# VHH binders against q9y6x5: the designs that were tried, part 62

Target 1, 379 residues: q9y6x5
Amino acid sequence: LPPKLLLVSFDGFRADYLKNYEFPHLQNFIKEGVLVEHVKNVFITKTFPNHYSIVTGLYEESHGIVANSMYDAVTKKHFSDSNDKDPFWWNEAVPIWVTNQLQENRSSAAAMWPGTDVPIHDTISSYFMNYNSSVSFEERLNNITMWLNNSNPPVTFATLYWEEPDASGHKYGPEDKENMSRVLKKIDDLIGDLVQRLKMLGLWENLNVIITSDHGMTQCSQDRLINLDSCIDHSYYTLIDLSPVAAILPKINRTEVYNKLKNCSPHMNVYLKEDIPNRFYYQHNDRIQPIILVADEGWTIVLNESSQKLGDHGYDNSLPSMHPFLAAHGPAFHKGYKHSTINIVDIYPMMCHILGLKPHPNNGTFGHTKCLLVDQWCI

## First folded at step 3 (VHH)

Design g22 (framework vhh_5j56_2)
Fold by OpenDDE, second read of step 4:
Structure g22 (fold): chain B 379 residues (1-379), chain A 127 residues (1-127)
Amino acid sequence: as target 1 above (379 residues)
Amino acid sequence: QVQLVESGGGLVQPGGSLRLSCVASGFTFDTRDYYAIGWFRQAPGKEREGLSSISSGDSGSTSYSDSVKGRFTISRDNAKNTVYLQMNSLKPEDTAVYYCAAGIKYSRGYTYPYDYWGQGTQVTVSS
């Protein structure tokens, strides 16, 4: 039987939550598998870009999902989390579920992972759920496990997505111990439910399971705001994306807009597109706007309004607060092994290896994950 | 202080049309998709029902419930900070108090809760 892999994402699960909160079920999962303590995600550290990086192994400039909100000046199209169904946005890369499904005697399944309910390169998962935030984790889990267990051709790759603890992180802030404890307890219980269901169905020993996240969460405050209206009239530009990385489309001369913004705040870096630091790998795509503003950690870019979010993400991907974790269990993985760090793009070649798929060209390094795998040498 | 004020409700015959307006204050629509404005309705003896939503920002992404899809259209005017609900082909079962609500989008497709509500406007569809 071909190897099977379930990829699970709990959105916005900051790596250090594992140190600061209790996770009995997840810890048991880790004890019987592997843990990567910190995963360096891609810039910008947002949901759609990073989830697509996980399944493509590409930086955002390469796979084309460069933000949760995008604008294409040529087609005049807009992308958002509620307007993500146009294959135009996704077709600059080939996600792993498409690669998997195009193989013989295998199929893919998805429960609301970004991009899975869209035909990409004219291919959509054999089994998928249209995104609906109102659908319970249980229902998503039931569908995924049913497909993993009873499908023909067999589902060999599946994705499962859950919106927490991201939503709560935004609402309460990651430092709210009371509320976040409750939220994270629930997440741990969901992991328990996942494990239990897999065991009940006889999948646990043979299924590879990766539990990860796309980004972390940093604490925000009303005392740390950058008001763009203090620096430039909004009639001079279009805001494509706002905080903490604002994408600016000038309506007047770009240089003039830049000059008005460059000294707007000591807690914000302003970059012309061509001057974006190379380490971000966030330059070579037409969907990246002519000017980007990058707020410092914990600072929020606003207009003539205050943010109601107490937590946010999207900041510099070198910040630990932006980093998620990765845990994994199954026949492909060691037991009781902990690893310090990998890059989020490294997950793709690892998954391809596990599934016996030839990876598309990607930015990941398979060598970074060898120590996690029982069939590889760990030096 | 976010405030929402609905208008445009009234009595209409079956098959008729109405356009509801929701004027928002306390926040602006010409930002990224941080906010969602939704239209809801509540008929007598029934639970409140979500009908449609639109995001703030330039994307203007929209959603519709199955009950109103093809008949209702949500739109916005950022300059006026107003959201509209064009209701066509109205039916007696559309009779309800219609509310607009605003909420912060915390995650993909997730707006919880709608923290700000209008006072509502009565829509009556009757021959």
Scores: ipSAE 0.038, ipTM 0.539, lowest interface PAE 3.6, mean pLDDT 92
Fold by ESMFold2-Fast, scan of step 3:
Structure g22 (fold): chain B 379 residues (1-379), chain A 127 residues (1-127)
Amino acid sequence: as target 1 above (379 residues)
Amino acid sequence: QVQLVESGGGLVQPGGSLRLSCVASGFTFDTRDYYAIGWFRQAPGKEREGLSSISSGDSGSTSYSDSVKGRFTISRDNAKNTVYLQMNSLKPEDTAVYYCAAGIKYSRGYTYPYDYWGQGTQVTVSS
């Protein structure tokens, strides 16, 4: 019988929420499974880049989804999270559902994971839902479990995506204990519903389930704004992405634009593309713009305006506030094991191992996840 | 503080045209990460009806209700921070207060209802 894996993402689930709030259903899940306390995500710490890194095992410069808003100078195409269905943007990598379908003659299923409603290398997830934020978690779960039980060839890899707690983290900020407590309790209840549904359908004992996220969240403030219009006139550049990592395409000489920006704010680093720190692995892609601005944690880059976001992400991936967690349960995983830290790119080769797939070349290290797995020797 | 100001309403004869404008302040439309603008209307004694929306992004994804599709066109001018609703072939049934509303996109898609509303502008279609 082929192994099966369900990969679940709760967008914007900061790792230390587990320490500061109660999650009875998630704690029951972890008690008989594994917990990785911190997952070091890729830079930039944004939704589309990190979701694609999870399923490809690649840094953003390698898989090509380098931001939630992108520009390609050669084709003059624009990408956004509301205009994301052109395969051009996704074709620089092979996500695990494509490998699953082509390598093992198995099916994949998807409830709204970024990229799953797009044909990538002429292959789309066998079962999928077109992205629609209005569709309930229950409907997404009902479709996934139906496909896991009633498919030929069998669904062996399934994904499920949910927009919270990211939306509330942005709206209220992660320091709003009343509102964050309410939304996190709701997420824990959804995890309880997920486990109950899988048990009811006889899937629980034979299914590997990973619950993770793409990034965390940090507190922002109207007192921590960087006004780009005070530094440079917008006629000198095209703005590709704004905050907290601004992507600047110069309309004049690059050095002239750089000189106008470099001393604008003590709370923002200004990089020529070749000067972006090597540790970010964010240089070697044409979709990365000639000048990148990186705001300090909790600072928001604006264009002569206030910001309505009280929380944000996209910041330096060394910041613990940007880190999600990973919890997993199933026949592939140890029970009651806690691990400190893995890299988000390590998830892909681990999932390939669980499914018996040969991974495409990737930036992950299988050795980092060995201690989570029953069939591996730890250390 | 986000504010929306509608203009362009008035009295028009059946079959006529009007262009409504919605000027936004407190955020900019070329910020790719956090806006959607919609047009709504409410006639006396009726429920508020969504008519059209335009989102952030390069092309600006647009939607239309069946009652106005083919007659109304939504567009944006990012330089003027303004969204327009071009209303053609107006009918007496189009008489209502028209509202501009902005949703701040807090996450992928729009997970919250529109949070900011203009004061409305009256459109009257009569002979």
Scores: ipSAE 0.289, ipTM 0.610, lowest interface PAE 2.2, mean pLDDT 90

Design g23 (framework vhh_5j56_2)
Fold by OpenDDE, second read of step 4:
Structure g23 (fold): chain B 379 residues (1-379), chain A 127 residues (1-127)
Amino acid sequence: as target 1 above (379 residues)
Amino acid sequence: QVQLVESGGGLVQPGGSLRLSCVASGFTFDTRDYYAIGWFRQAPGKEREGLSSISSGDSGSTSYSDSVKGRFTISRDNAKNTVYLQMNSLKPEDTAVYYCAAGIKYSRGYTLPYDYWGQGTQVTVSS
């Protein structure tokens, strides 16, 4: 039987939650598998970009999903979390479920992973759920496991997405122990349900399962605001994306806009597109706007109004608060092994290896994940 | 101090049209993308159902449930701080109390924890 892989994302699961909260089910999962303690995600550290990086192995400038909100000046199209169905935005890369599905005797399944309900390169997952946040984890899990167990051709790659703890992190802030304990307990219970379901169906021993996330969460405050209106008239630019990385489309001379913003706050770096630091790999795409503003950790960019978010993400991807984790279990993975760090783009070549797929050109390094795999050299 | 006030509901025959309005106060729609307005409905004995959402940002990005796609259109007027739901080809099964909700975008549009709700407006579709 071909190898099978289930990729699970709990949105916004900050790596150090594992240290600061209790996760009996997840810890058991880790005990019987592997843990990467910190995953360095891609800049910007947002949901759509990072989820697409996981499944493509590409930096954002390469796969073209450069933010949760995008604007293309040529086509005048807009992208947002509520308007993400146009293949135009996704077709700059080939996600792994498409690659998998195009193989013989294989199919892919998806439960609400970003991009999975869109035909990409004229290919959509054989089994998928349209995104609907009202659908329970149980229903998503039941569909995924049903497809993994009862499909022809067999589902060999599946994705499962859940919106927490991201939403709660935004609402309560990651440092709210009371509320976040409740939320994270629920997440751990869902992991328990996942494991139990797999065991009940006889999938547990043969299915490779990756549990990961796209980004972390940093604590925000009303005391840490950057008001752009104090620096530049709103009529001089269009805001394509706001915080913590604002994408600025000037309506007047770019240099003039830049000069008005460059000293707006000591807690914000302002970059012309060509001056964006190379380490971000966030320059070579037309969808990146002419000017970007990058707030310091925990600072929020606002327009004459305070944000109600107590947590946010999207900051510099070198910040630990932005980093998720990766745990995995299955025949491809060691048991009881912990690894310090990998890059989020490294997950793609690893998954391709597990599934026996030829990877598309990508930015990942397979060598970074060898220690996790039983068939590779390291341990 | 955020308030939402729905209007435009009423009795309409099958196949008819209504336009609902939701006026928001306490915050303003401009170029910021962090705000969203959603329309919901609740029929007697049924759970609340999300119908559509729109971003407050310049993109004006919209989302629709399958149940209303092609029939309902959400739009906004930032100058009036109002969101509209144009409902065409109405059916008896569209009979419900329609609610407007607002919130900060935390994730996908449908994952919005809408914190502010209107009082609702009754829509009745009957011959």
Scores: ipSAE 0.037, ipTM 0.343, lowest interface PAE 6.4, mean pLDDT 91
Fold by ESMFold2-Fast, scan of step 3:
Structure g23 (fold): chain B 379 residues (1-379), chain A 127 residues (1-127)
Amino acid sequence: as target 1 above (379 residues)
Amino acid sequence: QVQLVESGGGLVQPGGSLRLSCVASGFTFDTRDYYAIGWFRQAPGKEREGLSSISSGDSGSTSYSDSVKGRFTISRDNAKNTVYLQMNSLKPEDTAVYYCAAGIKYSRGYTLPYDYWGQGTQVTVSS
């Protein structure tokens, strides 16, 4: 009977929420499984880049989803959250569901994970739902559990994505304890529903389940705005992405644009592409623009306007506020083990090991996750 | 301040059609606005239910509840700052007060509870 894995993402689930709020269902899951307290995500700390890094084990410069808004100067194509189905954007890497389908007689199932409704290298997830934000968590769970229980060839890898607590984190900000406690309690109840559904269907004992997220959330304010229009006229550049990492395509000499921006705000770092810090692993891709602006934590870059966001993400990946967590349960995992930190790119080779797949070359290190697994020696 | 005004309701026979309009003020439909505009209804003795939504940004992403999918179509006219709900193949059970609402989209088109509500427009489907 081949091993099975369900990968669940709650978008924008900041790691330290676990310490500041009560999660009785998640706590019971962790008690009989493993917890990684911090997952160091990839830069830029945005939804599409980090979700693709989880399933490819690659930095953004390598897998090609370098932001939620992108421009390719060669092909003149634009990418946005509303235009995410062109395979061109996704074809620079091979996600785990494609590898799962191609290496063995196995199927993959997907409920809304970014990229799963797109044919990548001419392969789409065997069972999938087209992205629709209006579909309830319950309907996503119903489809995933049906596919896990009654498929030929068997579904061995499944994904489930939920937009919260990211949407509420943006609207209320992570410091709004009243609103965030209500939202996080609802998420904990959904985790309880997931576990109970798997138990009732007889799936729980033989299924590996990972619960994780792509990034965290930090508090923003109308008092912490960087007005880009005060720095440079629109005639000098094309804006590809705005905040908190602005992607600038110069219409004039790059050095002139850089000189207009470099001292504009004490709360923003300005980089020529080749000067982007090596630790970001955010340089070697044509979709990364010639100049990037990186706002300090909690600062929002705007165009002569107010911001509607009280919380945001996309900031420096060394910031603990940007980190998610990882919890896991199942036959592959120890019980009651806590680990401090892994890199988000380490999840992919760990998942390949659990499924018995040969990973594509990747930036993860299997050694970082081996202490989570029952079939591995620590040290 | 955001204000929404509905119009276009009335009495129609079963199988008929109506087009509802929602005029928005206090924000505009453009690439910088992150608003979703939704249509809801409340029938006598029932809770309010969501029917359809459309993004205020350039994407124009739409969604529909299963009860109206294939019969109702949401659209927008950016020049008039107006959202429309085209209702076809109307049934007696579609009788309700129809509300336009606006909320902010923050995550992949996911809309939190709507913050701004219109006064409503009555739709009655009866012979």
Scores: ipSAE 0.273, ipTM 0.580, lowest interface PAE 2.6, mean pLDDT 90

Design g24 (framework vhh_5j56_2)
Fold by OpenDDE, second read of step 4:
Structure g24 (fold): chain B 379 residues (1-379), chain A 127 residues (1-127)
Amino acid sequence: as target 1 above (379 residues)
Amino acid sequence: QVQLVESGGGLVQPGGSLRLSCVASGFTFDTRDYYAIGWFRQAPGKEREGLSSISSGDSGSTSYSDSVKGRFTISRDNAKNTVYLQMNSLKPEDTAVYYCAAGIKYSRGYTFEYDYWGQGTQVTVSS
């Protein structure tokens, strides 16, 4: 039987939640599998970009999903969470479910993972759910496991996406112990449900399961705001994306806009596109705007408005608060092994290896995940 | 503080048209990642009814109730931080107080609720 892999994402699950909260089901999952304590995600640390990086192994500048909100100056198209269905945005890369499905005697399934309800390179998952936040985890899980168990050709790769704890992190802030404890308990219970269902269906021993996330969450405050209106008139630019990484499209001379913004706040770095630090791998794409503003951790960029978010993400990807975790279980993985850190783009070549797929060119390093795998040498 | 102010209501004959405006303050349409603006109405003795909504993004998704589909059109002007409801082919049964509401989400999957409401504007359709 071909190897099978289920990739699960709990959006916005900060790595250190594992240290600060109790997860009996997830810990049991980890005990019987592997844990990567910190996953360094890609800049910007947002949902769509990082989820696409997981399944492509590419930096954002390469796969073309460079933010949750994008604008293409040539086509005049816009991308947002409410407008993400145009293959134009996704076709700069080939996600793993497409690669998998194009193999013989294999199919892919998806439950609301970003991009899975869009035909990419004229290919859409054989089984998928259109994104609908109102659909329960149970229903998503039931569909995924049904497809994993009863499909022809067999589903060998599946994705499952859940919106928490990201939504709650935004609402309550990651430091709200009372509310986040409740939310994270629910997440752990969902993991319990996942494991139980897999066991009930006889999938547990043969299915590889990865549980991960796209980014963390940092605490925000009304006391840490950067008001752009105090620095520049809004008529001088178009805001394509705002906080914590603002994408600025000048309506006047770029240099003039830059000069008005460069000293706007000591808690914000302003970059011309060509001056964006190399370590971000966030430069070589036309969808990246001429000027970006990067707020310091915990600071929020606003116009003449106050932020309602008590938590946010999208900051520098070197910040621990932005880092998710990765746990995995199944025949491909060791049992009881913990690893310190990998890059989020490293997940793609690992998944390709597990599934026996030839990876597309990517930015991941397979060597970083060898210690997780039973068939690999680890020093 | 988020505030919504409706305008454009009034008396109109059956078959006539009105354009309602909802101006938002306290947040901006072009800076929020996830939001929705909705139009509601409440007729005397009836429950509040959802009519139309528009979500965040420059090409925000729109929805319409069956009662107004084909007659009403929701649109948005980010520069003016205003949402409009163009109402055509008005009927006497469209007589109600019309409300604008805003829901701000923190994530794509966040449970959507309308948390902010305008004061309402009266629309009367009568011959």
Scores: ipSAE 0.030, ipTM 0.493, lowest interface PAE 3.9, mean pLDDT 93
Fold by ESMFold2-Fast, scan of step 3:
Structure g24 (fold): chain B 379 residues (1-379), chain A 127 residues (1-127)
Amino acid sequence: as target 1 above (379 residues)
Amino acid sequence: QVQLVESGGGLVQPGGSLRLSCVASGFTFDTRDYYAIGWFRQAPGKEREGLSSISSGDSGSTSYSDSVKGRFTISRDNAKNTVYLQMNSLKPEDTAVYYCAAGIKYSRGYTFEYDYWGQGTQVTVSS
């Protein structure tokens, strides 16, 4: 009877959505479980970095997925969220599914969590789906529940990823109450489907389930654009990532590029790599470029163009708009407990504890999550 | 706002060639893979058919439907913010209105929703 855990991510689920919209199925889940109202994610507040931080317990500078678009100057390799299959990018950390498979006779299953369709340290999830955004939530759920119920050796760790409400948050912006209400209602219905499927299969009472997200969303506008082309010619640099955190690789002297950018906009901070604020924990990795531009909340960096997104994320991780939540239910968790805030890196050591795994060195603090757990003292 | 303008349609004989152009405004081609341009067609009384796509990023990933594979080639000119569809060995059944559409990647994914459409350009293949 090894303990089992299903980790579910709804991409871009801003914590404050819970207070502004009705979630009857999610509230029923929380009633007999735990809720962490805010999860302080890692900088930059982007999908790939934060999904990998959840499963490694590491800051981005430590796990190596430092953006959704990256460049390595030594190997001349380029990473994007549509070109993410090279293990080179993922091998700076050991995600929990690798640890789960290596420490005992255990299997892992994955429905599209970032990194799970890539061999990492020569280990890939025992059961996985190659990433394809057209695959329905129902098909992902069908595969995960089949693998949880029927595998030998047993699947003890499973992940399930869904692209909403991030896609709609970008398209409509989080302030579009009509469209966001419709999308969030559909997500709540998917949570209801998940719970009912687990109950039908006899898994509900004995499975630990975590529902969380990687980041939030903030409103953007055509009135809040920073046109990089007005400040610097594209011949002076290679653009590795653009908005809201631009990664600049100079083609000329770094100081000359910095001087052209430093007064570009009052709504953007320009940092030489060594001057990036320590609180970001975003400095000590070769994949972090020599100059980083950080836009203020709601501002979009563009190249002489209009912005196509009405909502965005990637901003300062101190901003409440960038924070997701965490809800959990199962034999490891208290019932009806609410907690204010944890760090996203704290999820990994908590999950290792639930599964009986020895965590790899990480940036999380188990003490921050112990009050969620029935087998721990909350003092 | 994204705008797309098609050109290059017209009348051509079977076995002939045409090059369609799609000029995009409101975004640029760069390393981000945030955008794709797709070519679609619709003949009278038929459903709209996807033909080909090209991503905006450095990978330049392309796709083709089986009906046009080997005959049509998609390409881009980043300096002109233009996507081309080179159509060779044209057949009467290629007669349709051809549409350029821009897809925006709003979240993680390898596929695009085509939210922005051009006005279309008529291609007629007849003797």
Scores: ipSAE 0.382, ipTM 0.659, lowest interface PAE 2.0, mean pLDDT 91

